# Designs tried in a protein design chat: VHH binders against Trans-3-hydroxy-L-proline dehydratase (lhpH). Part 29

Target 1, 355 residues: Trans-3-hydroxy-L-proline dehydratase (lhpH), of Colwellia psychrerythraea (q485s0)
Amino acid sequence: MTKNIAQAAVKFEQWQPKIEQESYLTINSLECHTGGEPLRIITSGFPVLKGNTILAKANDCKQNYDQLRRALMFEPRGHADMYGAIITDAERDDSHFGAVFIHNEGYSSMCGHAVIALTKTAVESGVVARTGDVTQVVIDVPCGQIYAMAYSHNNVVKHVSFQCVPSFVYAKDQQVEVDGIGMVQFDIAYGGAFYAYVQASSLGLSLVPEQQEKLIAYGRKIKQAIIPQFEINHPTTAELSFLYGVIFIDDSPNQDVHSRNVCIFADGELDRSPTGSGVSGRIALHHAKQQIVLNETITIESILASSFSVRAIETVCFAGFDAVIPEVTGDAYVCGKGQWFINAEDPLKYGFLLR
Below, E stands for the ipSAE of ESMFold2; O stands for the ipSAE of OpenDDE; V2 stands for 0.75 times the mean of E and O plus 0.25 times the DockQ between their complexes.

## First folded at step 11 (VHH; framework vhh_6qgx_2)

Design j1 (from i7 with G26R; at its last look DockQ between E and O 0.86; V2 from the best seeds 0.71)
Fold by ESMFold2, look of step 11:
Structure j1 (fold): chain B 355 residues (1-355), chain A 124 residues (1-124)
Amino acid sequence: as target 1 above (355 residues)
Amino acid sequence: QVQLVESGGGLVQAGGSLRLSCAASRYDFSNYAMAWFRRAPGKEREFVAAISRTGGSTYYTDSVKGRFTISRDHAKNTVSLQMNSLRPEDTAVYYCAIKYGWGYDSTPDQYDYWGQGTRVTVSA
């Protein structure tokens, strides 16, 4: 038989389902990361979600298409820490588009790393036309309307900033007994999602990649201990009334930054980024504690030493809370494009996790 | 929002022909099967025909086999039903519908989006 390795590789690349192969669904994506945290932007092939709000669209996905979320987030197409965004129509007339956020446990109300990646790629792909060195992108997400800015140099987006929703302190100086850990002290703040903020050193934790398993285990336990013992009520939207995750805080070995953040969210996912909604809630905490003033920028690192900058740009009253409007700044990178096949005959078509 | 718009209905004598068309909105429907259902006066909706997401397979209820032909145009998001040798019993409001996923379904509750319907009247 004749061996033609160069032509063989081309033949492999040309593979695609034939028209008579009715068992395949095809879903396309743009693969990104923000500070190391992945974002699979689902661009075509997903069901058109029902609902007049982004939150309603997320609920439609949960009720009618959750197996597709698993197929795209879990192995073999994804992994235990995969994160995605489903592009939708805008909810509001003055927004460019909408997004539903998905991950291993389900759905989230806000995701700063996703907003950064979506904003950059919306400008680079022409979804939003450039308006000069700075282009505004307006995205509807489950927790509200997000205003973002793509900053370009020579038509290359170099940084993205976004204004988070009104962010506020929900509860300070709380405590909970956690089985296997002891008494854990925490604050609760909202920056697009509710987080419990915990000083890592108080629990003997270090915010380094080598401790990722311990950080995940502690984050899971602390979250599960808080949920039944502490009431979370969003002041305007009942569907947002839940504790999304636990954020561990500590000093950074980099003396040029303020601190380090590690967020444990969803079903034990560790955010590789500093967590945009997390730093938003954090700046609200720092402002309420008189540790920073308006327009004072701090830089917060992830476990990977990637960073976001954040400042409180304005104070507002939000449904009885003294809130701030945070501005978060970071960058993202496109690292791939995907075409994913889901085969009805595949006994593992809806994915699995082994972590 | 998703819109399905049927056209081509009307009054026709028995033995005649009509071609129904359904135009779907500008969303990506490449993973959707498309179907026609009908509702005669005083009766419930019944399955007429379906075409798979790829267009590679078609399905018909027994009473229309050989007389009706379903087709689709992927680029235009349209589905059509060519109805030949029409009979008075074919008199109904005809609805197009689409569903996400593999294969087809003869059950109306399984369809995600529906058109408003187009009336077909076949006279003796």
Scores: ipSAE 0.633, ipTM 0.875, lowest interface PAE 1.5, mean pLDDT 92
Fold by OpenDDE, look of step 11:
Structure j1 (fold): chain B 355 residues (1-355), chain A 124 residues (1-124)
Amino acid sequence: as target 1 above (355 residues)
Amino acid sequence: QVQLVESGGGLVQAGGSLRLSCAASRYDFSNYAMAWFRRAPGKEREFVAAISRTGGSTYYTDSVKGRFTISRDHAKNTVSLQMNSLRPEDTAVYYCAIKYGWGYDSTPDQYDYWGQGTRVTVSA
């Protein structure tokens, strides 16, 4: 009595919690990646977050629904390097929508790879009406308002550019002693988040997949060493006043590429992309050091050789800092859809991480 | 943000009936339980009835059992309270509330969003 496997497959696919099974919560998502860095766009089933600002909404999530963040980011529904966006109402009247960013440690102030993916999918899905070959998408994120442009050909978005927040150098030529590593020289710059920039070669690191564990370990240690020694204060927004991550910089094996980034952020997450906020801070740093000029585009690649293009399009004074407005360009891909069930009876309902 | 708007309140004689409705804004409330509370003059807000996120279960305060029926429409994001055999002691402002998560609760502080209320007056 062999059953028809095709019929069985459909039944498996159509499985849903029964009305009698009130222990289930259902959350849906659109699964994307930008340069290999994942973005889980949470589309429905998540709590409506309270607050009038994106930061307030993020705080509401943190205070009241952080278990859901874990459920969606951690195993078995996610993994240690998962990244997500909760779409929200816009904070500003001239924005299309808002987004709260989540990851393995908690919440992010800015994520360029997410902005690229959100912009692409917003236009392709019709959330934002297409206005020809170029469509503007304005998104409220924790660090502020982001202006993005979706460039389309034949009604398909081919790439996205976004203008980042005023980016600036916070500290140059700093040093910290790190146990097991030694003296580490670094710069701090802001591109929607504060990063410590470190030359990988100075520490004997190579920005290759084979050294990912070492990079994570070093990044975590350096971050933890810097935090107690350096007070970081965002000039206008206190909630952004912390070191978000460490970015290792090195030459690219590709001569046509300016450089390579590896960002270690949150609790040891390794960004698979060049890191949009990271390259924003980078371009500010390079501009300040007179290594690039206004409107000069450089290409930065990730550990996976995925790349962003970045340029400073304007110089501005931001709350007393000499800053630039970065434009970051990249592309994203939709790689799936998710329907996630959280059963109250499941002892692992809120997820776990073994590392 | 979330707006809950109650309707259906009014003046009714003892023994009469009213149907209250609460309409929610366009959000996904599939994971929300819905409830009715009421506040009589000079009294604290009290629980009246609740319905689970799936609609599979309901709960009533003792004083309204057999007289009131709570129901919901998932597609319309609405919750209703059919009130029969009304009594003067049912006079109150009735509030709709929603709660995210599993189950429902009889305590007001467990609910996330509230309506402005609709007044029900039952005359003797």
Scores: ipSAE 0.762, ipTM 0.917, lowest interface PAE 0.7, mean pLDDT 94
ESMFold2 (binder alone), look of step 11: mean pLDDT 82; pTM 0.848
ESMFold2, look of step 14: ipSAE 0.622; ipTM 0.874
ESMFold2 (binder alone), look of step 14: mean pLDDT 82; pTM 0.851
OpenDDE, look of step 14: ipSAE 0.705; ipTM 0.892

Design j2 (from i7 with I98V; at its last look DockQ between E and O 0.92; V2 from the best seeds 0.00; counts 0 for: pae E 2.8 > 2)
Fold by ESMFold2, look of step 11:
Structure j2 (fold): chain B 355 residues (1-355), chain A 124 residues (1-124)
Amino acid sequence: as target 1 above (355 residues)
Amino acid sequence: QVQLVESGGGLVQAGGSLRLSCAASGYDFSNYAMAWFRRAPGKEREFVAAISRTGGSTYYTDSVKGRFTISRDHAKNTVSLQMNSLRPEDTAVYYCAVKYGWGYDSTPDQYDYWGQGTRVTVSA
C-alpha cells in the first residue's frame, strides 16, 4: 500500500479498460448547462444513426439504440433530469450539423437550451469557423432548421440568439377536468414542440423551488388529462403530433423581468431553464392576443431566476396558421468533460431512476 | 458519410497469398467490431472473419482457420485480412463490414455498414 497520495492519485488517474477487457464500450461527452438545465453533448462513441432526416435518425435511435439513451441519461451516468444531444450529419445542404435530443422519456423535437449550448461550443471548438464577432450556426433538429448567432468578444462567446421555427397558437381558452386538481384552463401553442400553458396562480401554485414536487405532480396530471381528450395534429409532420409538456406561467418577484415560466416535460422533468421552445410558443400566444408587437423584447425567467429574452421578429403563414418567427437569446457554460464506460457484465449497465 | 473502402484484391495462383485492407472513415469506430464476408458467384454472402472492437478477440469460419489472419489498426481505422495458402474455393468478392457493440456476429443482417467489395480470384 502506498503512503504517497500523489503516486496513488496518478495510478487512479491512469486507469483505462485493458485491451483484453472486451466488455467495455466507451462514450465521450462535453458537459454543459444553459440557465441550469444540463446538456450532455455526446462527442464520440455513440453508434452512427441511420436516416436522411434528423427525425428519421431520432427514430433509428429509438428503435435500435434506446438502451444507450437510458445508459447516458439515467443513473449512475446521468440523473432523472438529464438532457443530451447526439451530434449528427446535417440533413440540409445549408446547415452545419444535426442534433438528436435525448432525455429520460425519450426524444425531443426541439430544445432551446441545447441550441444555445451547441452554438457556443461549436464556435469555441472550431466545429464552425468564426466569421467575426458574430458567427452564424445552422443546426438541423427534428422539428426543422435552426438559425443561431454566436456573439463573441475576444474569442469568447458571450451570448447566443437563435431563430425558432414558425411558432403558432394551436388552441386558446381550453379547459379540462383533472382528478385531484379540478378544472384547469389552458392554451396550446407550438414553438418547436406543443405545450399546454397554464396560469400557476389559478391553481394555487407558486413558481418557486420549494414547490418543485407539486409543480411536477400537477404538470404530469394535467398532461395526462389533456392527452386523451384533445387531439394534437402537427399540420405537416405526423411524428411531431404530441403534447410535449405543460408550462406554468406567473408574475416574477424580479421587477426587471416580464414573468416566470416553468416547464414540466418528458417523464416529469422540470426544466431549470426558461425553455427555449416554450418561450417561443409563448411569444406566439402574446402576439396573437395583441399583448406585444413585432420586435418587442420580453425577458422571461426560470424557477432558478436564470433568464431568456425573446421577441417575435416577423409574421408568417405556416400551413394555414398565423405564425411568428421567434428569436430567443441566452447563454451557456461548459462545466465538464466526460468519458463514460458501459460494461456488458454490469447488471445495471443501462441505468435506473430513483425519482 | 460513413465509408468503407476495400483494397488488395486481385489474381493469385493457388497456394499464394494476398492481404486485403479496409479503410473506415466518417465517424468514431472505437465501439465497432469489424468483419470480412465473401460472396462467390451465384452464392450467398458467407462469414469469413471478425475482430472485436478492441482487437483482443478474433473469429474465423472453419474453412479459413489457420490460413487467414484478421487484424486492425485503431489509429488508422483499418482492418486487414492476411490470406495465405489460397485455394480456388476462396475465389469471391470480399466485403468489409462494421457492427456496433459487444462481440461479433456471423449473420450479415447484423452489420451496420458495408464496403463495395474487392475481388479475389485464385487460379488452379
Scores: ipSAE 0.455, ipTM 0.814, lowest interface PAE 2.8, mean pLDDT 91
Fold by OpenDDE, look of step 11:
Structure j2 (fold): chain B 355 residues (1-355), chain A 124 residues (1-124)
Amino acid sequence: as target 1 above (355 residues)
Amino acid sequence: QVQLVESGGGLVQAGGSLRLSCAASGYDFSNYAMAWFRRAPGKEREFVAAISRTGGSTYYTDSVKGRFTISRDHAKNTVSLQMNSLRPEDTAVYYCAVKYGWGYDSTPDQYDYWGQGTRVTVSA
C-alpha cells in the first residue's frame, strides 16, 4: 500500500474505467457560471442528436436520451438547479454552432446566461476564431439564431453582449387566483421564452436568499395556476407556446441598479442570474409601457446581486406584435472541467432529486 | 456532420481474403459500439460482426465465425473487418454502423448511423 500521499493523489486523479469495464459511459464537460447560474457545457461523449433543427435535436434527446439528461443534471453529478448545454452542429449556415439547453425539468428554448458563457468560452477556446477586440459569435438555439459579441482585452474576454430574439408583450394586467396566496396580478412577455412578471411586494415577498424557499414555492404555484387558465400561443413556433417561468420583480437595494429579478422556472429552479431571456421580455414590457426609450440601458440584478445590462436597440413588428430587439450584456466564468462516468451497474446511474 | 465511409470491397475468388475498413467522422464515437452488416442480392440486411465501445468484446454471426475478425482503432475512429476464406455466399454489400451505449446489438434498427456500403463479390 502506497503511504505517500502525493503518489496516492495522482493515482486517484488518474483513475479511469478499465477496458474490461464495458459498463461505463464517459461524458466530458466544461463547467461555467454566469452571474452564479451554472452552465455545464457537454463537450464529448454524448449521443449525436438527430435532426436538422435545434428543436428537432432537442426532441431527439427528449425522446431517446432523456435519461442522460437526468444523469448529468440531477444528483449526484448535478443538483436541482443545474443547467446544461449540449453543443451541436449549427442549424444555419451562417451560425458557428448550435446548442440544446437542458435543466431539471427538461429542455429550454432560450437561456441568456448560457449564451454569454458559450460565447466567451467559444472565443477563448478557439472554437470561434478571434477577430480582434470584438468577435462575433452566432449560435443556433431552440428559439432561433442568436448574435453575440465577445469583447476582449489582452486576448481575454471581459464581457459578452447578445441580441435576443424579437421580444414582445403578450398580455398585460392579468390576474389569477392562487391557492394559499390569493389574487396574483401579472404580465406576460416573451424574450425567447414566455414569463409571467409579478411584483414581489404585492405578495409580501422579498428577493433575498433568505426567502428562496418561499420564492420557489410561490413561483411554482403561480406558474401552475396560470397554465390552465391562460392559453399561450407563440405566433410562429408552436413548440414555444408555453409558460416557461415566473419572474418576481422588486427594487434593488443598490441605487445604481434599476431593479432586481428572481426567476422561478422549470420544476422550481431559481435562476441565480438576472435571466437573459427574462430581462429581454422585461425590456419589451418596459418599452411598451413607455418606461424606457430605445437604447436606454438599465441594469437588473439577481438574488445574488449579479447583474445584466439590457437595452432595446430596435423596434420591430414580429408576427403582428409590437416587439423590440433586446441587447443583453454580462460576463461568465469558467469554474471547472468535468469528466462524468455512468455505470450501467449503478442503480442510481440516471440520477435523482431529493427535495 | 456524421459520416461513415466504408472501403476495401472488391472482387475476390473463393478462398481469398479482403479487409474492409470504415472511417467514422464528425463526432466523438468513444461511447459507440461499431458493427458490420451485409445485404446480399434479394436478401435482407443481416448482422455480421460487432465490437464494443471499448474494443474489449466482439460478436460474430455463426456463418463467419473463425473466418472474419472485427477490430477497431479508437484514436482514428475506425473499424475493420478482416475477411478470410471467403465464400460465394459472402457476396454482399457490407455496411458499417454505430450504436450508442454500453453494448452492441445484432438488429439493424438498434444502430444510429450507417455508411453507404462497400460491395464484396466472391466468385466461385
Scores: ipSAE 0.764, ipTM 0.919, lowest interface PAE 0.7, mean pLDDT 95
ESMFold2 (binder alone), look of step 11: mean pLDDT 85; pTM 0.872

Design j3 (from i7 with Y104L; at its last fold request DockQ between E and O 0.91; V2 from the best seeds 0.73)
Fold by ESMFold2, look of step 11:
Structure j3 (fold): chain B 355 residues (1-355), chain A 124 residues (1-124)
Amino acid sequence: as target 1 above (355 residues)
Amino acid sequence: QVQLVESGGGLVQAGGSLRLSCAASGYDFSNYAMAWFRRAPGKEREFVAAISRTGGSTYYTDSVKGRFTISRDHAKNTVSLQMNSLRPEDTAVYYCAIKYGWGLDSTPDQYDYWGQGTRVTVSA
């Protein structure tokens, strides 16, 4: 007798934990990318985070639910370069919603690729009602309030711009000795997170996909060398006082763009996008060095040749720093929906990394 | 914020019945276990009953077994406590509570969010 099973694929698709299988937790997500950088938007099943600010909610997650961050970011549900956003209530009366950003090392204060994806999907899903061809989306994140604009044509969002928090130069012309590399020159700037900016050519690095292993290795070594040698103090928020990553800068082989950025952040993640908070710090550096004027737009590529545009739209004084307000423009794509199961009986339930 | 609103408390005679209800609102609570606790005047909060996130498991403190029944309705985000054969020692403020994750727990410190309470008074 034949053992062919009619509609076998449909039956596999119907699998769900049974009511008596109480060992499963179920978490749902919307899967996106911005310029190649993934964003897992956690939509349901995650714990409701405590705190009256987004930063406090991130700390609640760190203190009480960090194993769930690992479960959703690490293998097998994610990977070493996975990035996520937990949707929260807004902390401010004039914001639409809040977001906590997560990745392999923990939590970030700002994420431009995430803002672009969140803004587009908030409008297209109806979380924020359309107000015409341009719809404003206001998001609370750990570093502050983000104003974003979704630009639509025929009710389809075509690109997103957002205004970053006040962005400023923290330190210029610094250097550190790095084992296996030598003396590394860098600037530190804040664009929603603190980055060390390094000219790639000074270290014999090329910002191409073929060098991704070397870029990651150098970025990790440089970050670890800077941390014990240089104090980073956020002027208003002690919880934001940390070096988030290293950004390598170089000319682009594409003469139609200004330059290329490659950010190594968190625990060795390579940003597939040009890094929104990174280009925000870049525009602050360029403005402070008198290399660009207000409202002059530059286009910066990622390692994948995807691009963001950025300009400084306003100067401000922020806690004694001469700062600018950057505007970053890009686009994002929804590439999937996820339903994730975490089984208490699984010895690998909280994930692992083999990178 | 998470809101837990208890209802159904009141004054009943010994041997009577009450049904308490607690509505959880604002979020998806599918991964939360739910429980009832109570506090008699001058005493510490004590565990009454818990129900798992799926509703497949329940647990009761010894003094209420056979008299109280905990249940939940996922579509309405509610947990209920049917209290039969009430005794004067059941007099207390009853609190609902929810806890993220697996399993059942009788320890108050394990619960993430609490209601404000509903008073139950059992006379004579």
Scores: ipSAE 0.627, ipTM 0.878, lowest interface PAE 1.6, mean pLDDT 92
Fold by OpenDDE, look of step 11:
Structure j3 (fold): chain B 355 residues (1-355), chain A 124 residues (1-124)
Amino acid sequence: as target 1 above (355 residues)
Amino acid sequence: QVQLVESGGGLVQAGGSLRLSCAASGYDFSNYAMAWFRRAPGKEREFVAAISRTGGSTYYTDSVKGRFTISRDHAKNTVSLQMNSLRPEDTAVYYCAIKYGWGLDSTPDQYDYWGQGTRVTVSA
């Protein structure tokens, strides 16, 4: 019997849980990436998160729905380096919407690549009405309120800039002994999250894809070594008082690029982008060291040679710290749409990770 | 913002009928079960009826079985409670509630959001 593959294809594509199957939950998403770093925007089907702040909503998710985070971030629906955003009502009246960030370990306070993608898609989708070639998008995230600008040409967003939270140096010229690695020198800075910045060359590391496993291993070890030995306290928000990741810095093979960095965060995630919050903290470091001036733009590339531009646009005093306001610029792409099914009868319904 | 608004309550004589309705708004409720609870004067809130997210399953407290029918309209995000053969002991404030996830539950603490309630009074 001759089969019609075209008809079969449509049937496969149109598959849905049967109405009689009450064991299914359906969650929808918009799939994006910024500089190669994925962002799964969870758009519908997720529980309404409770709380008046983004942090409270994140905590609600953590306490009551973390299994859904895992289901969406882990295999088979995701992978070890997946990143997601749950869109929420705004915390502030002058914000358009809010977002809770999720990854393989849990929850993030700030993610620049996500802000860029959310801003672009918000404008392109009509969530935020266009106001000409430049449209402001204001998003509440765990670390605060983010002001972003979508720059369009012919109704297409070409790039996004956002102003990050006051970013500042927390500690300079620190050292930690790491088993198997030796003495590691690092700086700590805040750009929406606290990062330890390390010169890759000092450890014999190269910021290339071929050394990704080593970078992850070193990053994890360094992070774990720093945490017990170095107390981090955010001056205003206790929930942000932890080391988020390690950023390795090196020269770029591209002479037109200022530098390259690789961020290892969460439970060994390698950021495919330059890391928005990372470059924010970094520009604060460079400014503090008088290596850059206000409004000087530098380009930082990732392990994939994707790039962000970053500049300090203002100096501010933030809770006793000399800080700068970073402006980060990049672009994002929509790469798909997702409809995800979670079957109560599936023994692997909440996902797994095999590294 | 999630809102649940009940309607249809009122005064009715014993043996009469009422139809309660609850409209949910402000979110996607496709993965939520819906339920009715009631609180009589001087009593604790008690479970009345629930309907699954798909509408394929319903559950009733024993005292209302055969008299009350719960239904939902997915397109309108509404849940209804048809109450027949009403008794004075059915007098209460009736509340609509929603619960995320699989299955049905009769315990109030398992429900995520609640309406303000609608009063039902059954006279002897």
Scores: ipSAE 0.762, ipTM 0.916, lowest interface PAE 0.7, mean pLDDT 95
ESMFold2 (binder alone), look of step 11: mean pLDDT 85; pTM 0.868
ESMFold2, fold request of step 13: ipSAE 0.602, 0.587, 0.543; ipTM 0.870, 0.859, 0.846
ESMFold2 (binder alone), fold request of step 13: mean pLDDT 84, 85, 84; pTM 0.866, 0.870, 0.867
OpenDDE, fold request of step 13: ipSAE 0.022, 0.042, 0.745; ipTM 0.312, 0.570, 0.904

